# Designs tried in a protein design chat: VHH binders against q9y6x5. Part 340

Target 1, 379 residues: q9y6x5
Amino acid sequence: LPPKLLLVSFDGFRADYLKNYEFPHLQNFIKEGVLVEHVKNVFITKTFPNHYSIVTGLYEESHGIVANSMYDAVTKKHFSDSNDKDPFWWNEAVPIWVTNQLQENRSSAAAMWPGTDVPIHDTISSYFMNYNSSVSFEERLNNITMWLNNSNPPVTFATLYWEEPDASGHKYGPEDKENMSRVLKKIDDLIGDLVQRLKMLGLWENLNVIITSDHGMTQCSQDRLINLDSCIDHSYYTLIDLSPVAAILPKINRTEVYNKLKNCSPHMNVYLKEDIPNRFYYQHNDRIQPIILVADEGWTIVLNESSQKLGDHGYDNSLPSMHPFLAAHGPAFHKGYKHSTINIVDIYPMMCHILGLKPHPNNGTFGHTKCLLVDQWCI

## First folded at step 16 (VHH)

Design ga46 (framework vhh_7uia_1)
Fold by ESMFold2-Fast, scan of step 16:
Structure ga46 (fold): chain B 379 residues (1-379), chain A 124 residues (1-124)
Amino acid sequence: as target 1 above (379 residues)
Amino acid sequence: QLQLVETGGGLVKPGGSLRLSCVVSGFTFSSYAMAWVRQAPGKELEWVSSISGSGGSTYYEDSVKGRFTISTDNAKNTLYLQMSSLKPEDTAVYYCARVQYVYHSGRWIPFDYWGQGTQVTVSS
């Protein structure tokens, strides 16, 4: 039988939570597996972009999901978390479940991972759940494990997505130790449930499991607001995305809009698209707007209003607060190995190797993850 | 046809031992993971232990780890649960179950066939 892989994401799980809170179930998972302490994600450090980078191995400018809110000026289409089902947005890349289904006579299964309820290149995950945040972790786990156990052709790649600790990170902020402790203990219990379910099914030692996340979280404050309305009138631009990376589509001369914005706040960088730093790999896509505003860590861009968010993400991907971790267990992985850092785009070629798939051209480097794998020579 | 039959239950004092047996017929034993599941009076069903069909990997719920041993005899189509250092909290009806999802009462459930159960009572 071919190797099997379950990829699990806990949205917004900041890497340093592992050092500041107790995770008995996750620590038991890591003890007999591998831990990557920091995963350097792609810019912009948001949910949809980074989840698609994990499964494609591509920077956002290459896979086309460049933000959680997007606009295409030619087609006049809009993308958002409430309007994300149009294949148009997802078709600039081939995610691993599509490759898995097309290269081999194998099935894929998905419980809520972004993009898995959308046909991409006319291919949808063999088994999937339509996105619904009200569906419990237990129901997602039950469906995923049923599909792993009962499918023909066999499910060899499965994904499971959970919205916490991101939702609570936004609501309470990562520095609220009382509320975050409760939330993170619940997540550790869910990891315990996952491991117990796989043991119950006799799968634990024969299934490869990756637990990771898309980004971290940083503390925000009412004392750290950038009021965009103080810089420029709404009549001069269309706002495509707001905070902490604002996407500006000018209605007048681009240079005039830029000049109104460039000195608005000492805590915000204003870029013409061609001036966006090369290290972000965030320039070569028509969905990236003509002017991009990037707030400094912990600063929130607002429109003459207060923000109720006590935590946020989307900031510079060099910031440790934006980094998730990766833990893995299974026959492909060493036991008790710790690695410092990989790039989030490196996960895709590693997963392709584990599944025996030929990866599509990508921005990841297999060499960065080979020390995690038992079948590789590491130097 | 397809049948699972548990034996070996009984009354035992705390610290004692029992060996449960489950004789399987009607399917290829090694093609399925097998489990022991228990139900204490007034409680929900609790998974106890599993053994994989291929590879022979064994798994235990934390409260029984180190005290219970799951094993198979493929020649006899028999699943065993060797229980030692028994505690009053182990008192339950023990079921042998085949690990295979089935749709029942509006839900997918990970055990498609169960035995009749065997009573284990741990008391003075």
Scores: ipSAE 0.618, ipTM 0.882, lowest interface PAE 2.1, mean pLDDT 93

Design ga47 (framework vhh_7uia_1)
Fold by ESMFold2-Fast, scan of step 16:
Structure ga47 (fold): chain B 379 residues (1-379), chain A 124 residues (1-124)
Amino acid sequence: as target 1 above (379 residues)
Amino acid sequence: QLQLVETGGGLVKPGGSLRLSCVVSGFTFSSYAMAWVRQAPGKELEWVSSISGSGGSTYYEDSVKGRFTISTDNAKNTLYLQMSSLKPEDTAVYYCARVQYVYHSGKWIPFDYWGQGTQVTVSS
């Protein structure tokens, strides 16, 4: 019957980790599947924006999740972890699980993927878990595989999200080889558990599985701080988001705030909204603030204090340190094929093709992923 | 009545071989993946091997790979586990199981029907 797809994200899995650490289970997965070495994510390189880009195929300015912390000047609403379940923030796009449920009599299942516990266009994932970081990978895997095997209408699209290695990347920094080696080995073991579970269930050869991530991680330091309070008094603006991309809402004339900030640090670029580089596709949305500050890789913007983060992300999406990878296995995918780079927005139309869904208008290019697929020609 | 009945267990020396059989009745055998699961004394259940409903794909836990072979005879409604190069660590009760989630005792488990088990003892 219909093809099935399981989309798995390990938050903050930098592509370069694959070259610097051993992943025996992931390498076995790749050997009989496909690997995309670098996925060029969207700007800003943050968790909520990039997870939503994967499932919509849209740049952040188009899908509306433009940061992990947002302000909408028209409605006066604030987006944060405490109110991210307001459909208002998610309704500027249609994610793939909604399309999956509406185009054919199919179900979707979700274990913690951002947005899946929110009704979007009055449609919530058929099966889902409310976000709770304390729920084990094993429990998420058990629920997702049960739903894949035991649902009517059948679950054809399933998602599984895990917070590591992002949490440890922030705590230890990616250059801490001892701690990162331990964390990444645990993730490889979880990938082994996932493959073993699917083999146990007899699903492995008939299920399409994508393992990917939303962004990478770069090393930060107390020696690389940009003190915003040294450049401008706090009374002149409202801070919507801080680091490494600061979102500034002026309380006085925009040009005056810009002039106070523009030469603040040699390690930070200051943009009026209209001046944001076109290559970022980060300009045309009311949730993008009038002034954006973009720190150079490894630099942290602070308010007259030190930062405790040893690793961070959110930086320029051209940086290899910000790039995740994509690995996939299943009947839709070639075996033993390696591809250099795709855009993160390309994942959505590829997944729609695998599932036989008509994609909503999107920023992805199907041609970029066709060489991964057995039913396509890439010559 | 839905039944799975295991046979073929016994006492064998290290390096020896045994063939386990599981006769299935009450459902369409080829519509389900089937598994062998074992339990050593005082330990938790351990998945050993699975075969897809079509019989086209076989899977093994790492410690038994290359030593055990799972197969089916659809005409006889029978699942087999051919065990070779047996080790003392293989000593366990072996269960035939149908792969299908069922809700039992407060949680979902991936096997809805089990046999009664057959004892395999590997000892000198």
Scores: ipSAE 0.590, ipTM 0.872, lowest interface PAE 2.3, mean pLDDT 92

Design ga48 (framework vhh_7uia_1)
Fold by ESMFold2-Fast, scan of step 16:
Structure ga48 (fold): chain B 379 residues (1-379), chain A 124 residues (1-124)
Amino acid sequence: as target 1 above (379 residues)
Amino acid sequence: QLQLVETGGGLVKPGGSLRLSCVVSGFTFSSYAMAWVRQAPGKELEWVSSISGSGGSTYYEDSVKGRFTISTDNAKNTLYLQMSSLKPEDTAVYYCARVQYVYHSGQWIPFDYWGQGTQVTVSS
């Protein structure tokens, strides 16, 4: 029978939470598997972009999900993260579940992973749940494991997405040790439930499981606000995305809007699209707006109002606070191995290797993950 | 026609041992994972142990690790649970179950066929 892989994401799980809080269930998972301490995500460090990078191996400028709120100047379409199921936004890449279904007589299953309830290149995940934040982790786990156990053709790739600790990270901030301790303990218990479910089903030693996240979280404050209304009047531009990366579509001359924004705050960088740093790989896509504002870590861009967020993400991807981790267990992985860092785009070619799939051209480097795998020589 | 029949339960003192047996008929035994599930009086069903249908991998709930051993005899179509160092907390009806999802009363459950159960009582 073909190899199987379950990819699990806990949204907003900052890498250094592992060092600052206790995770007995996750630690037992890691002891018999592998840990990558830091995963360098793609810019911008937001949910939809990074989840799509994990499953395509592409930078955001290449896969086309460049933010959680987008505008495409060529087609005049607008994307919102909560309600937009238009395949147009997702069609600039081929995610792994589509590749999995098309290269062999195989099925994919999905519990809430971004993009899995959308037909992409006329192919939707074989089994999926329409996104609904109210559905419990237990119901998502039950559906995924049922599909892994009961499908023909067999489900060989499955995804499971959970909104925490991101929601609580925004509400309390990552420095709120009391509240974050409670949230992270609950997540560790869910990991314990997942492992026990797989053992109960007789799957644990024969299923590859990856636990990862899309980004981290940094502390914000009412003392660290950038009021965009003090810089420029609303009549000069259309705001496509706000914070911590603002996407500005000028209604007047681009140079005039740029001149009003540049030097407005010492805690914000202002870029014309062609001047966005090459290291971000955030330039070559029509959905990237003519002017991009990038706030410094912990600073929030606002429109003449206070921010309720005590934590946020979206900041520079070189910041360790923006990095998630990756843990994995299963027949493809070594036991008890620790690795320092990989790029988030490296996850895709690794997963293709595990599943025996030919990857689409991508920005990942298979060599970066080979030391995690039993069938590779680490040197 | 498909049957799972448990035997081997009984009364035993703390620290004692029992061997439960489950004779299976009507399906290819080695093609399914098999499980032992127990229910103590007034409590929910609790998974105890599983054995994979291929590869022979064994799994245990944490409270029974090191004390219980699950095994199969494919020639006899029989699943076993060897229980040692028994505790009063192990008192329950023990069910043999086939691991396969089935839709029942509005939800998918991971066990499609069960035996009638065998009572294990651990008491001084």
Scores: ipSAE 0.605, ipTM 0.875, lowest interface PAE 2.1, mean pLDDT 92

Design ga49 (framework vhh_7uia_1)
Fold by ESMFold2-Fast, scan of step 16:
Structure ga49 (fold): chain B 379 residues (1-379), chain A 124 residues (1-124)
Amino acid sequence: as target 1 above (379 residues)
Amino acid sequence: QLQLVETGGGLVKPGGSLRLSCVVSGFTFSSYAMAWVRQAPGKELEWVSSISGSGGSTYYEDSVKGRFTISTDNAKNTLYLQMSSLKPEDTAVYYCARVQYVYHSGEWIPFDYWGQGTQVTVSS
């Protein structure tokens, strides 16, 4: 009898793609559900950080996944973009699937969502797939719907992750109308497949489904490069992450490294950790390096080389190009309602409310999402 | 013990109507979602329609929407598919199926029990 929720992410789905392309299946989903036109994500606007913020309701400095590549100054551990299953990186927060399994006698299921193949606080998603990008959307969908249908105790929270349109956004750039049109049409067809599968299973009107994303995408160019090697010799620092937010670990005096970098490019801001703008909520964690470099939108930081990326993300989270959207359908949600903006950290307390879970302390505000829900009064 | 038996198929002209019936035994019919699935000659299985276990929600593949109606009679433990405005492309063997995942031949499939099927032919 408990409510069920399926959370779906299409990586790198920029909010304004909805205005620039046709999505017949997604539009039908929204017509009988809700749409949040812009979701303000967390800084830095990268995949692992924002996916973990969605399921914890925390800023990156609080949940500890502060980048896709990290170094912890206290323990001297390194985190790579590859499938890193060390719980150490994920244990600074409690994601919703762990709360779901521990507070209630319920199961969770996951198809590729970041962190779901890792035991966090000694708890791993009840059902999961080890991350493998070669596994088709259809296989992920089949597993998730099988677990939603067959589980005992029941699966009440399920996640489904897909790498597009992010991979194509990087390869072609978001302004490549021809290639992006093809990619986005395929995504709309996958949304159609998802809805059809749930209808086939008799679940569509009784399952809450959220479709969202972690960030957007902006156009890059060979004309907008910042060559770090022209400013500072590589012997002065260790590079933890490069672009568009560089994480610099000095091998010499921090002030000397800062002075070599601070006026290197008019298209890059250089911050000592304690000077990082408060609005980023990106300061209070040992995995945030002593100096960060933040490139202006569309600029790429390189090491005396060209960049093959025609699109990128990671930029300032105030930029509309970095924002995803959120659409939802199901018994918890109003029908035909549009909302302008929420914060990505607001998704977690909303999901906890839908599932009847007590949220862990978080940075989200339930009031921001209450207008989406049928059992709440809109202020 | 567990059986699904389809009846009601036959030969009909384009624009005609047929009602398929599926009598189930050996389980509590209303506790499972039920589906109609069809297979045209030389083609793969195609989902046609589903009804939730409570009978509260009905779903249709786009090509049959507005033409077919799925319903249940819980007292008779019977699933129906009312077919109207039939087209030659609706020619297929129609199966009723119980919606429940089962592992079979190397993969999980969303239907654990099927009937024997009933032939629907739309011609002339």
Scores: ipSAE 0.604, ipTM 0.879, lowest interface PAE 2.2, mean pLDDT 92

Design ga5 (framework vhh_7uia_1)
Fold by ESMFold2-Fast, scan of step 16:
Structure ga5 (fold): chain B 379 residues (1-379), chain A 124 residues (1-124)
Amino acid sequence: as target 1 above (379 residues)
Amino acid sequence: QLQLVETGGGLVKPGGSLRLSCVVSGFTFSSYAMAWVRQAPGKELEWVSSISGSGGSTYYEDSVKGRFTISTDNAKNTLYLQMSSLKPEDTAVYYCARVQYVYHSGTWKPFDYWGQGTQVTVSS
């Protein structure tokens, strides 16, 4: 029987929620599996970039999904939340479901994971759901488990994506104890439902399950706004992405635009592309714009308007508030092991190892995840 | 031609024990996970226990854990549910079911074949 893996993402699940709220179902999962307390995600700490980094093991400059809103200067194409099905945007990397289908006689299944409803290198997930936020967690779980149970060739890699707690984190902010407690309890109940479904199907002890997330969340405020219109006239540039990382395409000399933006706010760093800190691994891609603005944690960049967001993400990936966690259970994983930190790009080579796949060249380090695995020597 | 036939139900006092049997025919028994599912009067179907086909791993709903034991005898093509410390709330029709998704009435369902059910009544 070939090894099987189910990868589950709860969008925007900040690592320290585990310390500030009760998760009886998740805690039971962790007691019989492994926990990585912090996952250092990639910059920009946003949904599409980090979900693609999990499944490719690549930094954003290498896989090409560099933001949730992008512009490619060579082709003049624009990517937005409403226009993500053009394979052009996804073709700079090979995600694990494609590798799974091409290297072995195996199938992949997907419930809403970013990129899985797009043919990438002419290969689409064997079973998938077109993205629709209105589809319940229960329906996604029912489809994934049906495909895991009833497929030929067998589904060996499956993904499941859920939009919470990110949506509520934006609406209420992570410091709203009352609303976040309600949302996180519901997520813990969904984890309980997932485990019970797998037990009911006789799969629980034979299936590898990873529960993770793409980023965290930080508190924002109407008192922490950076008005870009006060810095520079809109006629001097095209805005590709706004907050908390603004992507600026100059319509005039780049240095002149930079000079108008620098020192405009003490709560924003302004970078020429070549001056972006090396630690971000966010420079070598045509979709990264000539000038990038990076707001300080909790600050929102606006265009002469108020922001309705009480929580946000996208900030510096060194910030603990931007970090998710990773928990796992199954025959590949130790039981009752806690690990401090891994990089989000390390998840891909670990998953390839579990599935017996040869990974494509990637930025992850397999050694960082060895202590989680029963068949490996811990460093 | 595929059949699941439950036996062993009956009336028992609280704290008592019963052993349910399910004889299967028409398929390779050990190739499938098997489950016990119950339905109390006027209630929804409730999953009780499962056993994996190849691995022999057993799973239980929380309310029956430690009281019920699921097992198989592959030579006899028989699935068992040993029930102990029975409670009035265990009163239900008990079905054995094969774990395999089937498309029915516009949706996918996790059990494709069911027995006819056997009544378990726990009463003084």
Scores: ipSAE 0.581, ipTM 0.867, lowest interface PAE 2.1, mean pLDDT 92

Design ga50 (framework vhh_7uia_1)
Fold by ESMFold2-Fast, scan of step 16:
Structure ga50 (fold): chain B 379 residues (1-379), chain A 124 residues (1-124)
Amino acid sequence: as target 1 above (379 residues)
Amino acid sequence: QLQLVETGGGLVKPGGSLRLSCVVSGFTFSSYAMAWVRQAPGKELEWVSSISGSGGSTYYEDSVKGRFTISTDNAKNTLYLQMSSLKPEDTAVYYCARVQYVYHSGSWIPFDYWGQGTQVTVSS
């Protein structure tokens, strides 16, 4: 029988939560599997971009999902949470579920992973759920495991997405130990439920399971605001995305807008598109705007108003607070192995290897994940 | 005709042992994971143990771990549950079940075929 893989994401699970809170179920998972302590995600450190990087192995400038809010200057289309199902936005890359279905006579299944309810290159996951945040983790788990058990052609790749701890991280901030402890305990219990369901189904030792996340979270404050209206009049530009990375489309000369912004706050960096640091890999796409503002960690860009967010993400991907972790268990993985760091784009070629798929050209390096795998030489 | 038939239940004192057997017919036994599921009077169904189709992997609910052993004889199309150190709370009807999702009464459930059940009573 072909190898099977279940990829699970808990949105906004900061890597150091593992050190600061108790996770008995996750610790048991890791004891007989592998742990990567830090995953260096892509810039910008937002949900849609990083979830798409996990399944394509590409930087945002290459896969085209460059933010959660976008404008394409060539086609004049706008992207937002309410307009995320247009295939136009997702067609600059080939995600792994498409590759899985097209290279082999195999099926893919999806419970809410970003992009899985969109036909990409005329291909949609064989089994999927339309995005609905009100659907319980248990219902998502039941559907995914039912599809893994009952499908012909067999489901060999399945994805499962959960909105926490991101929603609570925004609401309470990561420094709220009492509320975050409660939220993270619930997540650990969900991991326990996942493992018990797979054991009940006889799948646990024969299914590869990856548990990861897209980004971390940092503490914000009303004392750390950048008021963009004090820098520049709103009549001079169109705002495509606001915080913590502002995407500015000038209505006048780009140099004039840049000059109004460049010295406005010591707590943000202002870049012309061609001056965006190469290390971000955030430059070569029509959806990246002519001027980008990058706030310092914990600073929020606002338009003459307060922000209610006590936690946020989107900041520089070199910041440890922005990093998630990766844990995995199954026949492809060593038992009891800990690794320090991989890049989030490295997950895709590793998953292709596990499934026996030829990866599309990507920015990941298979060598970075070799020590996690039983069939690879890392020494 | 697909059939699962359990035997081996009975009355036993606390600390005792019983071996349950489930003979299956009408499908390729080694192609499916198999499970033992129990129901105590007035309580919900509780998963007890599962075994992979190859027989190579076994799984247990925490309350029975170390006391119960699940096994198969694929040549005989038979599933076993060896129960030791039995407790009064193990008193239940024990069902063997085939692990395969089926749609029933508005929900997907992970067991499509069940035996008739065998009563295990642990008393005094």
Scores: ipSAE 0.578, ipTM 0.865, lowest interface PAE 1.9, mean pLDDT 92

Design ga51 (framework vhh_7uia_1)
Fold by ESMFold2-Fast, scan of step 16:
Structure ga51 (fold): chain B 379 residues (1-379), chain A 124 residues (1-124)
Amino acid sequence: as target 1 above (379 residues)
Amino acid sequence: QLQLVETGGGLVKPGGSLRLSCVVSGFTFSSYAMAWVRQAPGKELEWVSSISGSGGSTYYEDSVKGRFTISTDNAKNTLYLQMSSLKPEDTAVYYCARVQYVYHSGHWIPFDYWGQGTQVTVSS
């Protein structure tokens, strides 16, 4: 039988949670599999950008999902994070489920992974669920495992997305041990349910399973706000995205807008697009606005109001608080192996190798994940 | 034509042993994973154990692991559940089931064919 892979994401699962809380089910998964302690995600450290980087192996400037809220100056289209199904936003890259369906006589299945309910290059996941946050993990798991068990052509690549612990991380902040402990215990129980379902179906030993996330979470505070209205009037610019990375489209001369913002706060860096640090790989795309504001970790950019968020992400991708982890189990993976760090773009070529697919050109390095795999040498 | 027939249930004292058998007909036995599922009085169905179609991989619910053993005899088209160190909590109707999703009453369920069930009672 062809190799199969289930890719699972728990949104906003900060790597450091693994060391501060107990995860009996996840630890049992890792004991007979592999763990990557830190995954260095792409900038900006937001949900849609990083989920698309996982499945394309590309930096945001290359795959085109550069934020959760975007504006394309060429077409004058706006993108929001609320169920926008316009293929335009996703067509700058080819995600792995499209490659899986086009290179082999294989099917893909998706339970809520960003982009899977959108036809990309005229190809939509063979089986999918329209995004709806109210759908339970159990219903997502039931559909994905049914499709893995009962499909022709066979489902060889499947994805499963869950909104926690991100939603609670925003609401309570990662330093709220009482509330975060409750949320993370529920996630561990869901991992237990996933493993039990696969065992019940006789799939566990023959299915490759990756559990990962798109980013981490950092503590915010009402004492750490940057009020843009104190520095610049709304008549000078259009706001495309706000916090912690603000995307500014000037309505007047760009230099004048830049001069009004550059000394606005000691806790925010202001960049003209061409001056954005090269290490971010966040410059070469028409959806990246002429001026970008980057708040320091834990600082929130606001428009003359308070922020209800006690936790946030989107910050500099060098920050450990922004890093997720990766755990994996299955016939492709070693048992009991621990690795320190990979780049999030390295996941794509690794998955292509496991599935026997030819990867599209990408920013990942297969050598970074070799030690995780049984069919590779680690020297 | 497709049929699953369970035997081997009965009354046993705590700490005792029973072997359940399920004879299968009407399909290629080795092409499907097979499961044992139980239902205690007044409770929901609980998955107990599964075996892959090849017979190479066996799986157990945590509460029965180390006490129950699932196996197959492909030549006889028979699925077995060897139960040891039985507890009062193991009292249930035990069903042999074929692992294959089917749509039923608005939901997909992972078992398309079931036996009639066999009663296992563990009491002093």
Scores: ipSAE 0.589, ipTM 0.870, lowest interface PAE 2.3, mean pLDDT 92

